# Designs tried in a protein design chat: VHH binders against Acetyl-coenzyme A thioesterase (ACOT12). Part 27

Target 1, 210 residues: Acetyl-coenzyme A thioesterase (ACOT12), of Homo sapiens (Human) (q8wyk0r340to549)
Amino acid sequence: CIHWDISKQASLSDSNVEALKKLAAKRGWEVTSTVEKIKIYTLEEHDVLSVWVEKHVGSPAHLAYRLLSDFTKRPLWDPHFVSCEVIDWVSEDDQLYHITCPILNDDKPKDLVVLVSRRKPLKDGNTYTVAVKSVILPSVPPSPQYIRSEIICAGFLIHAIDSNSCIVSYFNHMSASILPYFAGNLGGWSKSIEETAASCIQFLENPPDD
Below, E stands for the ipSAE of ESMFold2; O stands for the ipSAE of OpenDDE; V2 stands for 0.75 times the mean of E and O plus 0.25 times the DockQ between their complexes.

## First folded at step 22 (VHH; framework vhh_6qgx_2)

Design e24 (from d25 with S30D S57N; at its last look DockQ between E and O 0.77; V2 from the best seeds 0.00; counts 0 for: pae E 2.4 > 2)
Fold by OpenDDE, look of step 22:
Structure e24 (fold): chain B 210 residues (1-210), chain A 124 residues (1-124)
Amino acid sequence: as target 1 above (210 residues)
Amino acid sequence: QVQLVESGGGLVQAGGSLRLSCAASGFTFDDYAMAWFRRAPGKEREFVAAINWRGSNTFYTDSVKGRFTISRDHAKNTVSLQMNSLRPEDTAVYYCAAMPKKSYWRYEEEYDYWGQGTRVTVSA
């Protein structure tokens, strides 16, 4: 986990984005399931399982980008999030969040401190990026009320298909320690991912009014 | 009742200075980020400056960087915009706005509360 340094915020944020792109560009993804508008891929590497969830969404890419980059909205559709509060605005495209998670298996709830870095498409491009990674922030130390968890590399790639639709791809590079939490249980792992994906699609296609 | 009341606008010559102030009431001021927007004649409202809820971080649109300074006073529940080296293109109605700890600061639709605005006119 990276120590947050405001003097290096640009490089840390860029690194966040690049890490996600590298993850997405990996070879060896295998289709795990295909249901309606959702396709799940997995990549098994040494002591690491990565998941790729592809969603066909009937919403403009720029809207999806806006909604997904605002992590305060994440609890509205992702059951793995109880709360998400902004710690600070780093830049126009970078924010720090404190996340809390539901209690699982009679343990303490987990929390996370994450950097979210979003990027619009390059010139003539059509892919938006929302990258997420855990950072160490001294102003938000671990608490006895929570188990501090870590996201190594995760986020969204949002590809515009047309003016009213896009493909939203979620990536998560999961360590063995957090796999049970994000995947639920092994037997229901795929189903849990599908349900979350469906919820995400519904959220994006029916956004709440501001 | 929530209120944001702007003051300090007026007529000033190019190169001059103004200090806008916004008095907030009716909500927990410390839980909100504050911002200034402006609407020039015949143009859409645009972001000018924002300050986070702690007052430790500020952001500016490019055209005002180095000239404008946003600040807030938690004790008085006020946000201010010091405008130096004013230019005719700064002529606009300036609005104070408040945003909860949620969204990105450039999106005006994310702001919960707005003032009525104060007019700034910069003559050539």
Scores: ipSAE 0.717, ipTM 0.882, lowest interface PAE 0.8, mean pLDDT 93
Fold by ESMFold2, look of step 22:
Formats: C-alpha cells, structure tokens, sequence
Structure e24 (fold): chain B 210 residues (1-210), chain A 124 residues (1-124)
C-alpha cells in the first residue's frame, strides 16, 4: 500500500492510471460467465485473483465516465458501498475518498481510503479511465469501528462505441487472502457480480437528473 | 433557509482591484466547497475559482490565475474573491455558489446553492 505524499501527487496519480491499464492489458483472462450484455473474466497469477466485468451499456461514453468517476454516486447503484465521501481534491481529475462498506457475516465492516484518478481519452482516442487504489493517509487513520482494507488496483475502462453506447469494463485486483474463499463460493459470487453489473447498467442508462 | 449574498461589485478602471464577498447562512458552511462563477454579457456562465470545504486547496480558470485569489473565513461563514489587475474582459455578473463534498467543481450543475450575483464593470 502506498503512502500518500502530496509532493509526489502527479506521479502517484499517473501510476494509479498506469497500473489499471497494465492490469487490463494482461494476457490470460479466462471467461467464466456470459449473460446478456455482461461478461465476466478471471485471471489467476501466483496468489492473486483478478476480476474483469465487461458491460455493454446504452449510454454515451462521456456520460458513463462522468457518473462512474464520481464515487459519491457509487452507493446509488453498488450495494457493496455504504458511503463514499471526498476527503480532498488533489487535482481536477484526482481525488481522495473515504469509503465504507456494509456489515457482512457478523464481522466488522470494512473501510477504505483511496485515490481516484480519472482521465479522458487522448486526442482522437476512445478510452476513458477511472483508476482506484488505496493510499495511507495519516490524517485519516484506521478507526476501531472498521477494518481498514486495501484496494491494490481497481477501476473502470470505458470504450466508446458510438455516440449512444459504450463498453464499460470494471477491473479489480484481489489479494491472495481471498483466492481460496472466492473459489469455494464461485456460484454465489458470480451471481452477486452479475447483479451488481446489471445495477450499474441500469444506473448508467437511467441516470439521476442533476 | 439557505442564503448566499454577494457584495463588493461595482465600476473599476482597468488595472484596478476589487474584493467580492459572499455571506453564507442556513447550511453547515464547513461541509461545503465554495466557488465563484461569472456571466459576461452575451456569454454563458463560466467557472472562475473554487475552494474546498477546509480552505486547504484552491483552483482557478486559466484566464484569472495569478490575478484572482479565492479565500474563506470559517468564523464568519464568508467566501471572498480578491480581483487584481482587472481587465475589461473581466466585466460580468459574479455569482457565489456552494457545493457539497463532490469532485466536479468546474460544473455549475453540481452546485446546490447560488447567490443572486454582484455586477463588476471594468472600464477601459
């Protein structure tokens, strides 16, 4: 987990984006589920399991980018998020968030402190990026109420298809500690992932009018 | 009842200075980012400057960088815009706005509360 250092904010933010793009570009992704407009891939590397959820969305890519890069809206569609609050602005396109998650299985709920980095495509490109990784921020220390958790690398790549549609790919690099648990619960986890992806599609196709 | 009340507008010669002030009431000031927008004659309202809820970070549109300074006073619930080296193209109605802790500060639709504006005229 990286320590937040404002003097290195540009390099940390660019590294956040590069890590997501590198994850997405890896070979060996294996399809494990295909349901209408939703495709789920997994990638096992050593002790790491990564997930890629590809969604075909009837929404302009720039709108999907605007909605997905604003994590204060994440709880509106993703039941794994209870609250997402901006801790601070880093730049126009990079912000620090505090995230809380629901209580599961009588365990303490988890929380996260993350850097969210958003990028529009390069000139004449078609890919928007929303990258997320945990950082250590001394001003927001772990609380006894939560289990401070870590996202190594996660986020969205959004590929424009035409003016009214895009492909939204969600990636999450999971720690080795979840591999055995994930494998033993694949059926339940796949359905949960599919339901979350469907909720995402509906949110993007029917956004709140703000 | 939420109120944002701007003051300090007026007529000033090019090269002069003006300080705008915005008094906020009816909401928890410390939980809101504050911004100034402006509407020039014949143009759409545009972003000028923003300051986060703690006052620790500020952002400006390129045309005002180095000339304008946004600040806030948490004891008095006010946000100010110090405008130096004024130019005729700075002529506009200036609006104070408040946004909860969000990330898209350049976009006026993200702002919940707006003042009625104060007119600034910069003569040649």
Amino acid sequence: as target 1 above (210 residues)
Amino acid sequence: QVQLVESGGGLVQAGGSLRLSCAASGFTFDDYAMAWFRRAPGKEREFVAAINWRGSNTFYTDSVKGRFTISRDHAKNTVSLQMNSLRPEDTAVYYCAAMPKKSYWRYEEEYDYWGQGTRVTVSA
Scores: ipSAE 0.498, ipTM 0.793, lowest interface PAE 2.4, mean pLDDT 88
ESMFold2 (binder alone), look of step 22: mean pLDDT 87; pTM 0.893

Design e25 (from d25 with S57Q; at its last look DockQ between E and O 0.58; V2 from the best seeds 0.00; counts 0 for: pae E 3.7 > 2)
Fold by OpenDDE, look of step 22:
Structure e25 (fold): chain B 210 residues (1-210), chain A 124 residues (1-124)
Amino acid sequence: as target 1 above (210 residues)
Amino acid sequence: QVQLVESGGGLVQAGGSLRLSCAASGFTFSDYAMAWFRRAPGKEREFVAAINWRGSQTFYTDSVKGRFTISRDHAKNTVSLQMNSLRPEDTAVYYCAAMPKKSYWRYEEEYDYWGQGTRVTVSA
């Protein structure tokens, strides 16, 4: 986990984005499940399991981008999130969040401190990026009320298909220690991912009014 | 009903100062970041300054850095923009805007509420 340094916020944020892109560009992704509008891929590497969830969404890419990059809305559709609060501004496209999670198998709920970095498509591009990684903030130390968890590399790539639809791809590079939490139990892992993906699609296609 | 009401605009000579104020009502002020935008004649609306919900962080467009200061008063539910060393190119309608706790402060689409604006004219 990276220590946050405001003097290096630009490089840290860019690295966040690049890490996600590299993950997405890896070879060896295998189809694990195909359900309506949802395709799940997995990549097994040494002591690491990564998941790729592809979602066909009937919403403009820019809208999906806005909704997914606002992590305060994450609890509305992702059952793995109880709360998500902005800690600080970082830049015009970067922010720090404190996340709390539901109690699963542990006695205490987990929490996370994450950097979210979003990027619009480059000129002539059609892919939006929302990258997530854990950071260490001295101002938000671990609490006895929570088990501090960590996201190594995760996020969304949102590809515009047309003016009213897009592909939303979620990536998560998970260590063995956190895999059960983010993916659910082994027997219900795929189902849990599918349900979360379906919820995400529904949220994006039926966004709440601000 | 949500309202943002700007005041303090007017005519000023180059090098002069103005203080804009925005009074907010109809929402929980402390849960929102506040910002000022401006639209010059014949130009698109542009970001000027933002202040986070706690008032601990501020951001400015490059052209106003060192001259403008954004602040907020939670007790009065107001956000202010102190504008010093004004230039003719600062002539614009200035808008107060509010958004939930977010950091995407430069993008107007992130703001939920807008004032009607106050006109600032800086003469040469």
Scores: ipSAE 0.256, ipTM 0.676, lowest interface PAE 2.0, mean pLDDT 91
Fold by ESMFold2, look of step 22:
Structure e25 (fold): chain B 210 residues (1-210), chain A 124 residues (1-124)
Amino acid sequence: as target 1 above (210 residues)
Amino acid sequence: QVQLVESGGGLVQAGGSLRLSCAASGFTFSDYAMAWFRRAPGKEREFVAAINWRGSQTFYTDSVKGRFTISRDHAKNTVSLQMNSLRPEDTAVYYCAAMPKKSYWRYEEEYDYWGQGTRVTVSA
């Protein structure tokens, strides 16, 4: 997990974005599910499992980018997130958040401290980027009420198709410890991912007014 | 009932200074980021300056950097905009706005509460 250092904020934010782009550019992604507007891919590399969820969305790419980059809205559609609060502004496009998650199986609830970095496409590109990774922030230390957890590399790549539609791809780089669970519980896990993706599509196509 | 009441507008010569103030009531002031926006005649409202809920971070639109300073006073529930080296293009109605703890201070739509505005006219 990376220690937050304000003197290196631009470098850390750019590295966050580049890590997501590198994950997405890897070869060997294997499709494991296709349902209507949702495709789920996995990539297994020795001790790492990564997931890619591709969604076709009837919403302009710039709107999807704005909505998905604002993590205070994440709990409106993603049941894995209970609260997302802004800790600090970093720049216009880079922010720190504290996230809490639902209690599961009588365990302590989990929390996260993350850097969210977003980028618009360059002149010759059509891809919006929203990258997420955990950081260590001394002003928000682990609390005994929560299990401080970690996002290694996750986020969205949003590809414009036309003025009213886009492809939203979610990526998550996960640890090898979930591989046996994933293999043995694929049907249940895949269904939960599909339901979350469908909720995301509905949110992006019917955003709140404010 | 939430209210944001701007004051301190008026007529000033180019190169002069003016201090705007915004009194906030009806909400927990320390839970909100505060901002100033402005609307010049015939133009859409644009972002000017923002300050986070703690008062520890500020951001400005490029055209006012180094000339304008936003500040807040939690004891008085006020946010202020010190405007120095004023130019005729700073002529506008200036609006105070409040946003809960959110990330994207430039988006007018993220602000829950708005004042009615105070007019600033900078003459040649």
Scores: ipSAE 0.314, ipTM 0.688, lowest interface PAE 3.7, mean pLDDT 87
ESMFold2 (binder alone), look of step 22: mean pLDDT 88; pTM 0.903

## First folded at step 23 (VHH; framework vhh_6qgx_2)

Design f21 (from e21 with K101R R106K; at its last look DockQ between E and O 0.91; V2 from the best seeds 0.00; counts 0 for: pae E 2.5 > 2)
Fold by ESMFold2, look of step 23:
Structure f21 (fold): chain B 210 residues (1-210), chain A 124 residues (1-124)
Amino acid sequence: as target 1 above (210 residues)
Amino acid sequence: QVQLVESGGGLVQAGGSLRLSCAASGFTFSDYAMAWFRRAPGKEREFVAAINWRGSNTFYTDSVKGRFTISRDHAKNTVSLQMNSLRPEDTAVYYCAAMPRKSYWKYEEEYDYWGQGTRVTVSA
């Protein structure tokens, strides 16, 4: 429920990054799946489910950061995204996007208006950050073709290991409305997450020559 | 087919002003962000200024902030760079470039179209 305010762009962007870091720093994450290079964790807090997908990637961290922070490239590897179009530039490292998603179960498709904020590590750090959250932007109101949806807090933390490899962690804070159905479709959900993560790894290790 | 044509370069004294212009044709101008890059003698090409597809937001490299102003005219399909308080280090070939709605304006690789450049020489 964050309204975009042009006069507060810097603080909203910094808050986006801090929200992701706080989500990642929570305790109580439990491993629910392990596959080669991929680990999936969940965190249940009352009626909220959060997911953490950890990937070992044979790519330099700075390259993974450049590729993952550019959401116009997201549809190349993530089948949950049909289009990601830049609404406007906020700063060198903060951009507004309109995202559309595929139709599920013959429902009207969903769309999103998000702020993507990226940050390089501080001089003595080794973690890159790509944070995403929904904003309310009056110039892009909900339209009848889509169900305007909301990302509360999601994104990537990219931890450099050496000059040729990194750990990419994806986080997503999900709404309470999906918690009652989680256990009933856990096997299918975990497989879909694992396949998306594998596609992400392949994209990062074999970037397009774009 | 697609064409970006720079003009307005030349010799100018330090402290002077110059206005570069870039005429665009062969694509839908309002769908593209526009930028100026420059290449000084013996140096790599570097970002100078960018303006989004609507003309509502502009960005500059630090060394030109407050001195240069980028603008665009959708009726004439042109982008301009007003260069004030010129310094010898502004001496370069200046290139106009066009990028579709992509995320990061400083990456040369994201630009689809480039002009041939116009030379600016600032004498002490």
Scores: ipSAE 0.474, ipTM 0.784, lowest interface PAE 2.5, mean pLDDT 87
Fold by OpenDDE, look of step 23:
Structure f21 (fold): chain B 210 residues (1-210), chain A 124 residues (1-124)
Amino acid sequence: as target 1 above (210 residues)
Amino acid sequence: QVQLVESGGGLVQAGGSLRLSCAASGFTFSDYAMAWFRRAPGKEREFVAAINWRGSNTFYTDSVKGRFTISRDHAKNTVSLQMNSLRPEDTAVYYCAAMPRKSYWKYEEEYDYWGQGTRVTVSA
């Protein structure tokens, strides 16, 4: 996990984005599940399982981008998030968040401190990026109330298909240590992913009023 | 009752300076980020500057960087905008706005409270 350094905030944020792009560009993804508008891929590497969840969404890419990059909204559709609060502004497109999770198998809920870095597509491009990674922030130390968890590399790539639809791809580079957090078995894991993906699609296609 | 009251606007020559002030009341000032927006004649309102709830971070639109400085005083519940090296294109009605702890400051819809605005006119 990376120590947050305000003097290096730009490079850390860019690295966040590049890490996600690199993950997405990896070869060897295997189809694990296909259900309606949701396709799940997995990539097994040494001590690492990565997941790729592809969602067909009937919403403009720019709207999906705005909604997904605001992590304060994530508890509205992702059951793995109880709360998400802004810790601080890094830049116009980079934010620090404190996340809390529901109690699963542990006695205490997990929490996370994450950097979220969003980027619009380059000129003539059609892909939005929302990158997420855990950072160590001295101002938000671990608490006895929570088990501090970590996201190594995760986020969203949002590809515009047309003016009213997009493909939302979620990526998560998961270490073996955090796999149990998502599910107790493979079947339950896949189902949970599918349900979360469906919820995400519903949220994006029917955004709540501000 | 929530109030944001701007002051300090006026007529100034190009190259001159003005200091805008916004007095906030009716809400917990320290829980909100503060910002300045402006609307030039015939244009849409645009973001100018923001300061986070702690006052430790400030952000500016590119056109005012190096010329404008946003600050806040928690003791007085005020936010200020020091405007130096003013240009005719800075002519606008300037609005003070308050936003809770939300993710992004550039979106007008994220702000809960707005002032009535103060007019700044920069002559050539």
Scores: ipSAE 0.835, ipTM 0.928, lowest interface PAE 0.6, mean pLDDT 94
ESMFold2 (binder alone), look of step 23: mean pLDDT 88; pTM 0.900

Design f22 (from e21 with A35G; at its last look DockQ between E and O 0.81; V2 from the best seeds 0.00; counts 0 for: pae E 2.7 > 2)
Fold by OpenDDE, look of step 23:
Structure f22 (fold): chain B 210 residues (1-210), chain A 124 residues (1-124)
Amino acid sequence: as target 1 above (210 residues)
Amino acid sequence: QVQLVESGGGLVQAGGSLRLSCAASGFTFSDYAMGWFRRAPGKEREFVAAINWRGSNTFYTDSVKGRFTISRDHAKNTVSLQMNSLRPEDTAVYYCAAMPKKSYWRYEEEYDYWGQGTRVTVSA
């Protein structure tokens, strides 16, 4: 986990974005599930399991981008998020958030401090990026109320198909420590991912009124 | 009752300066980010500047960078916009706005409270 440094905020944010792109560009992804508009891929590496969830979404890419990049909305569709509060503005496209999670296995709830970095497509491009990674922020130290968790590399790539539809790809580079968070058997894990993905699609296609 | 009251607008020659002020009341000032928007004649309202709830971070639209400065005074519950090197294209009604702790400051719809606006006219 990287230590947040305001003096390096630009480079840290760019690295966040590049890390996600690198993850997405990896080879060896295997299809593990296909359900309607949702396709799940996994990539097993040494002590690391990465997941790729592809979603066909009937919403404009720019809208999906706006909605997914606002992590305060994440609890509205992702059951793994109880709350998400803005800690600080880094830039127009980079935000720091404090996230809390539901209690699992009769333990303390987990919390996270994350940097979210969003990027619009380059000229003539059609892919939006929303990158997420945990950072150490001195102003938000671990609390006895929570187990501080970590996201190594995760986020969304949003590919415009046409003016009213897009492919939303979620990536998560999961360490062995995060695997229990999704734990059940492989079937249960897959089902949970599918349900979350379905909820995401529903949210994007039927966004709540602001 | 929530109230945002702008002041400081007026007529100024190109190259001149104005300082806008907005007095806030009726809500916990420190829980809100503050922003300035403007609406030029015949145009839509646009973002000008924002300052976070702590007053430690400021953001500007490109056209005003280096010329405008947003600041806030927590003791007085005020937000200000120092406008230097004014240009005719800066002519607009300027609105003060308050936003809770949300992710992004550029979107007009993210702001909960708005002032009535103060007119700034920059002559050539």
Scores: ipSAE 0.808, ipTM 0.918, lowest interface PAE 0.6, mean pLDDT 94
Fold by ESMFold2, look of step 23:
Structure f22 (fold): chain B 210 residues (1-210), chain A 124 residues (1-124)
Amino acid sequence: as target 1 above (210 residues)
Amino acid sequence: QVQLVESGGGLVQAGGSLRLSCAASGFTFSDYAMGWFRRAPGKEREFVAAINWRGSNTFYTDSVKGRFTISRDHAKNTVSLQMNSLRPEDTAVYYCAAMPKKSYWRYEEEYDYWGQGTRVTVSA
């Protein structure tokens, strides 16, 4: 986990974006589910499981980018998030958040402290990026109320198709501890991901803002 | 009822200084980030400066960086904009605005509350 250092914020933020792009470019992604607008891939490496959820969205890419990069809106569509609160502004396109999650099988809910870095397409490109990773912030230490957890590398790549539609790809690079569980519960896990993806599509196509 | 009331505008010669103030009431001031926007005659309203809810971080549009300073006073529930080395291009109506703890201070639509504005005129 990366220690947050404001004096190096530009390099840390760029590294956040680069890590997501590298994850997306890996070889060996295998399809595990296909539903009309949603395709789910997994990538298993010795100590890592990664997930890629590809969804077709009837919304302009720039709107999807704005909505998905604002993590204060994440709980409106993602039931795995109880709250996403801004800790502080880093730059116009880089922000620190505290995230809380619902209780699953533990006595306590999990929380996260993350850097969210967003980038508009390169001059010649059509891809928006929203990258997320955990950081260690001395001002927000672990608390007894939560199990401080870690996102290694996650986020969205949003590919414009035309002025009214895009492909939104969500990636999550997980730690090795999930591998035995994933092997035993693929079906239930896949359906939960599909339901969350469908909720995401509905949110992006029917946003709460006017 | 939330109120944001700007003051301190007026006429000043180029190279001079003004200090704008915005008095806030009707909400918990420390839960809100504050911003200044401006509208020059015939132009779209543009972002000028923002300060987070704690007062620990500030951000400025490029054309005012180094000349303007935003600050906030939690005891008085005010946000201020110290405007130095003023230029004719700074002539505008300046608006104070308040945003809950959100991520993107440049977007006008993220600001829930707006003042009525105070006029600043910088003569050549």
Scores: ipSAE 0.432, ipTM 0.764, lowest interface PAE 2.7, mean pLDDT 87
ESMFold2 (binder alone), look of step 23: mean pLDDT 89; pTM 0.913

Design f23 (from e21 with K101Q; at its last look DockQ between E and O 0.83; V2 from the best seeds 0.00; counts 0 for: pae E 3.6 > 2)
Fold by OpenDDE, look of step 23:
Structure f23 (fold): chain B 210 residues (1-210), chain A 124 residues (1-124)
Amino acid sequence: as target 1 above (210 residues)
Amino acid sequence: QVQLVESGGGLVQAGGSLRLSCAASGFTFSDYAMAWFRRAPGKEREFVAAINWRGSNTFYTDSVKGRFTISRDHAKNTVSLQMNSLRPEDTAVYYCAAMPQKSYWRYEEEYDYWGQGTRVTVSA
């Protein structure tokens, strides 16, 4: 996990974005599940399982981008998030968040401190990026009330199809230590992902009023 | 009752300076980021400057960078906008706005409270 350094915020943020792009560009993704508008891919590497969830969304890409890059809204559709609070504004496109998670298996709830880095497409491009990774922030140390968890590399790539639709791809580079958090069991893992994806699609296509 | 009251607007010649102030009341000032927006005649309201709730970070639209400075005083519950080297294109009604701890300060819809605005006119 990276120590946050404001003097290096630009490089850290760019690295966040590049890490996600690199993950997405990897070869070897295998289709695990296909249901309606949702396709799940997995990539198994040494001691690492990565997931790719592709969603067809009937919403403009720029709107999806705005909604997904605001992590304060994530608890509205992702059951794995209880709260997401802004810790600090790093830049117009970079935010620090404190995340809390639901209690699992009668343990203490997990929390995370993450950097979210968003980028609009380059000129003539059609892909938005929302990259996420955990950082160590001295102002938000671990608490006895929570188990401090970590996201190595995750986020969204949003590809515009037309003016009113896009493909939202979620990526997560998962270590063996965090796999149980995302999957209670093998049989329920895919189902849980599908349900979350469906909820995401619903949220994006029917955004709540501010 | 929540109130944001702007002051300091007026008529100034190009190249001149003004200092806008916004007095906040009715909410916990320290929990909110503060911002200035402006609406020029015949144009949509646009973001000008923002300052986070801690006062440690400031952000500006490109056209005012180097000329405008946003600051806040927690003891007085005020946010200020020092405007230097004013240009005719800076002519607008300037609005003070407050946003809770949400992401991305440029979006108007993220702001819960707004002032009534103060008029700034920059003559050529």
Scores: ipSAE 0.282, ipTM 0.688, lowest interface PAE 1.8, mean pLDDT 91
Fold by ESMFold2, look of step 23:
Structure f23 (fold): chain B 210 residues (1-210), chain A 124 residues (1-124)
Amino acid sequence: as target 1 above (210 residues)
Amino acid sequence: QVQLVESGGGLVQAGGSLRLSCAASGFTFSDYAMAWFRRAPGKEREFVAAINWRGSNTFYTDSVKGRFTISRDHAKNTVSLQMNSLRPEDTAVYYCAAMPQKSYWRYEEEYDYWGQGTRVTVSA
């Protein structure tokens, strides 16, 4: 977890984006599910699991980017998110959020403080980036209502195919402390990911009016 | 009933200054980010400046950086735009706008509430 430092905002934001790109470029990703428009890959390292969910979406890449990079809209399609509030504007494309999650298995609900960094393609490129990682922000300390949790590295890479379609890839580098019931319900975990991915596709292809 | 009322527009010579003010009512002012947009004759409305809900961060379009300053007063429920070193290309109708603290503050479609505008004319 990285301590937020106002004097290093630009380097922390760029590091957030580069961490996601490095995760996506790793070798050893193995496909574990292929269903219609959705592929799920995993990458196991020592006691860490990373997930890559690839979705084929009938929506322009720039629209998918705008919808997915605005985490205030995340609860509209992702049932793992209860609220996402912008704490502060770091730059036009880098924002701090406080995120709350639903109660799971009688535990206290989890919360997160994250930096979300979004980037349009470089000139002549076709890939949009939305990178997410937790930061320690003194103005938003852990509270007794929640279990402060951590995202090491997560986000979206969005690849334009043509003017009306794109490939959306979601990555998450998870620690053992955040993993759902992996050992006892692998099929349930995979099904939850597939359902969330399908919900994401529906949202991107049929965005809400507001 | 939500109202945003701009004032302080007028005619000024190039190199001069104006201070625009926007009085807000009908919503909890401290929960909203505020912005100024402008519409030059014959053009679409464009972003000028934004200030977050706490007033701790401000952002500007490139053409006004160093010349314009956005500020807010929570006691008076007002947002202001100090416009210095004015140029003829700053001639426009200036609009005050409000949104909940969202991620995409540069885009006018993200703003819930709008004023009716105040005209600024900068003569050569």
Scores: ipSAE 0.339, ipTM 0.709, lowest interface PAE 3.6, mean pLDDT 87
ESMFold2 (binder alone), look of step 23: mean pLDDT 88; pTM 0.902

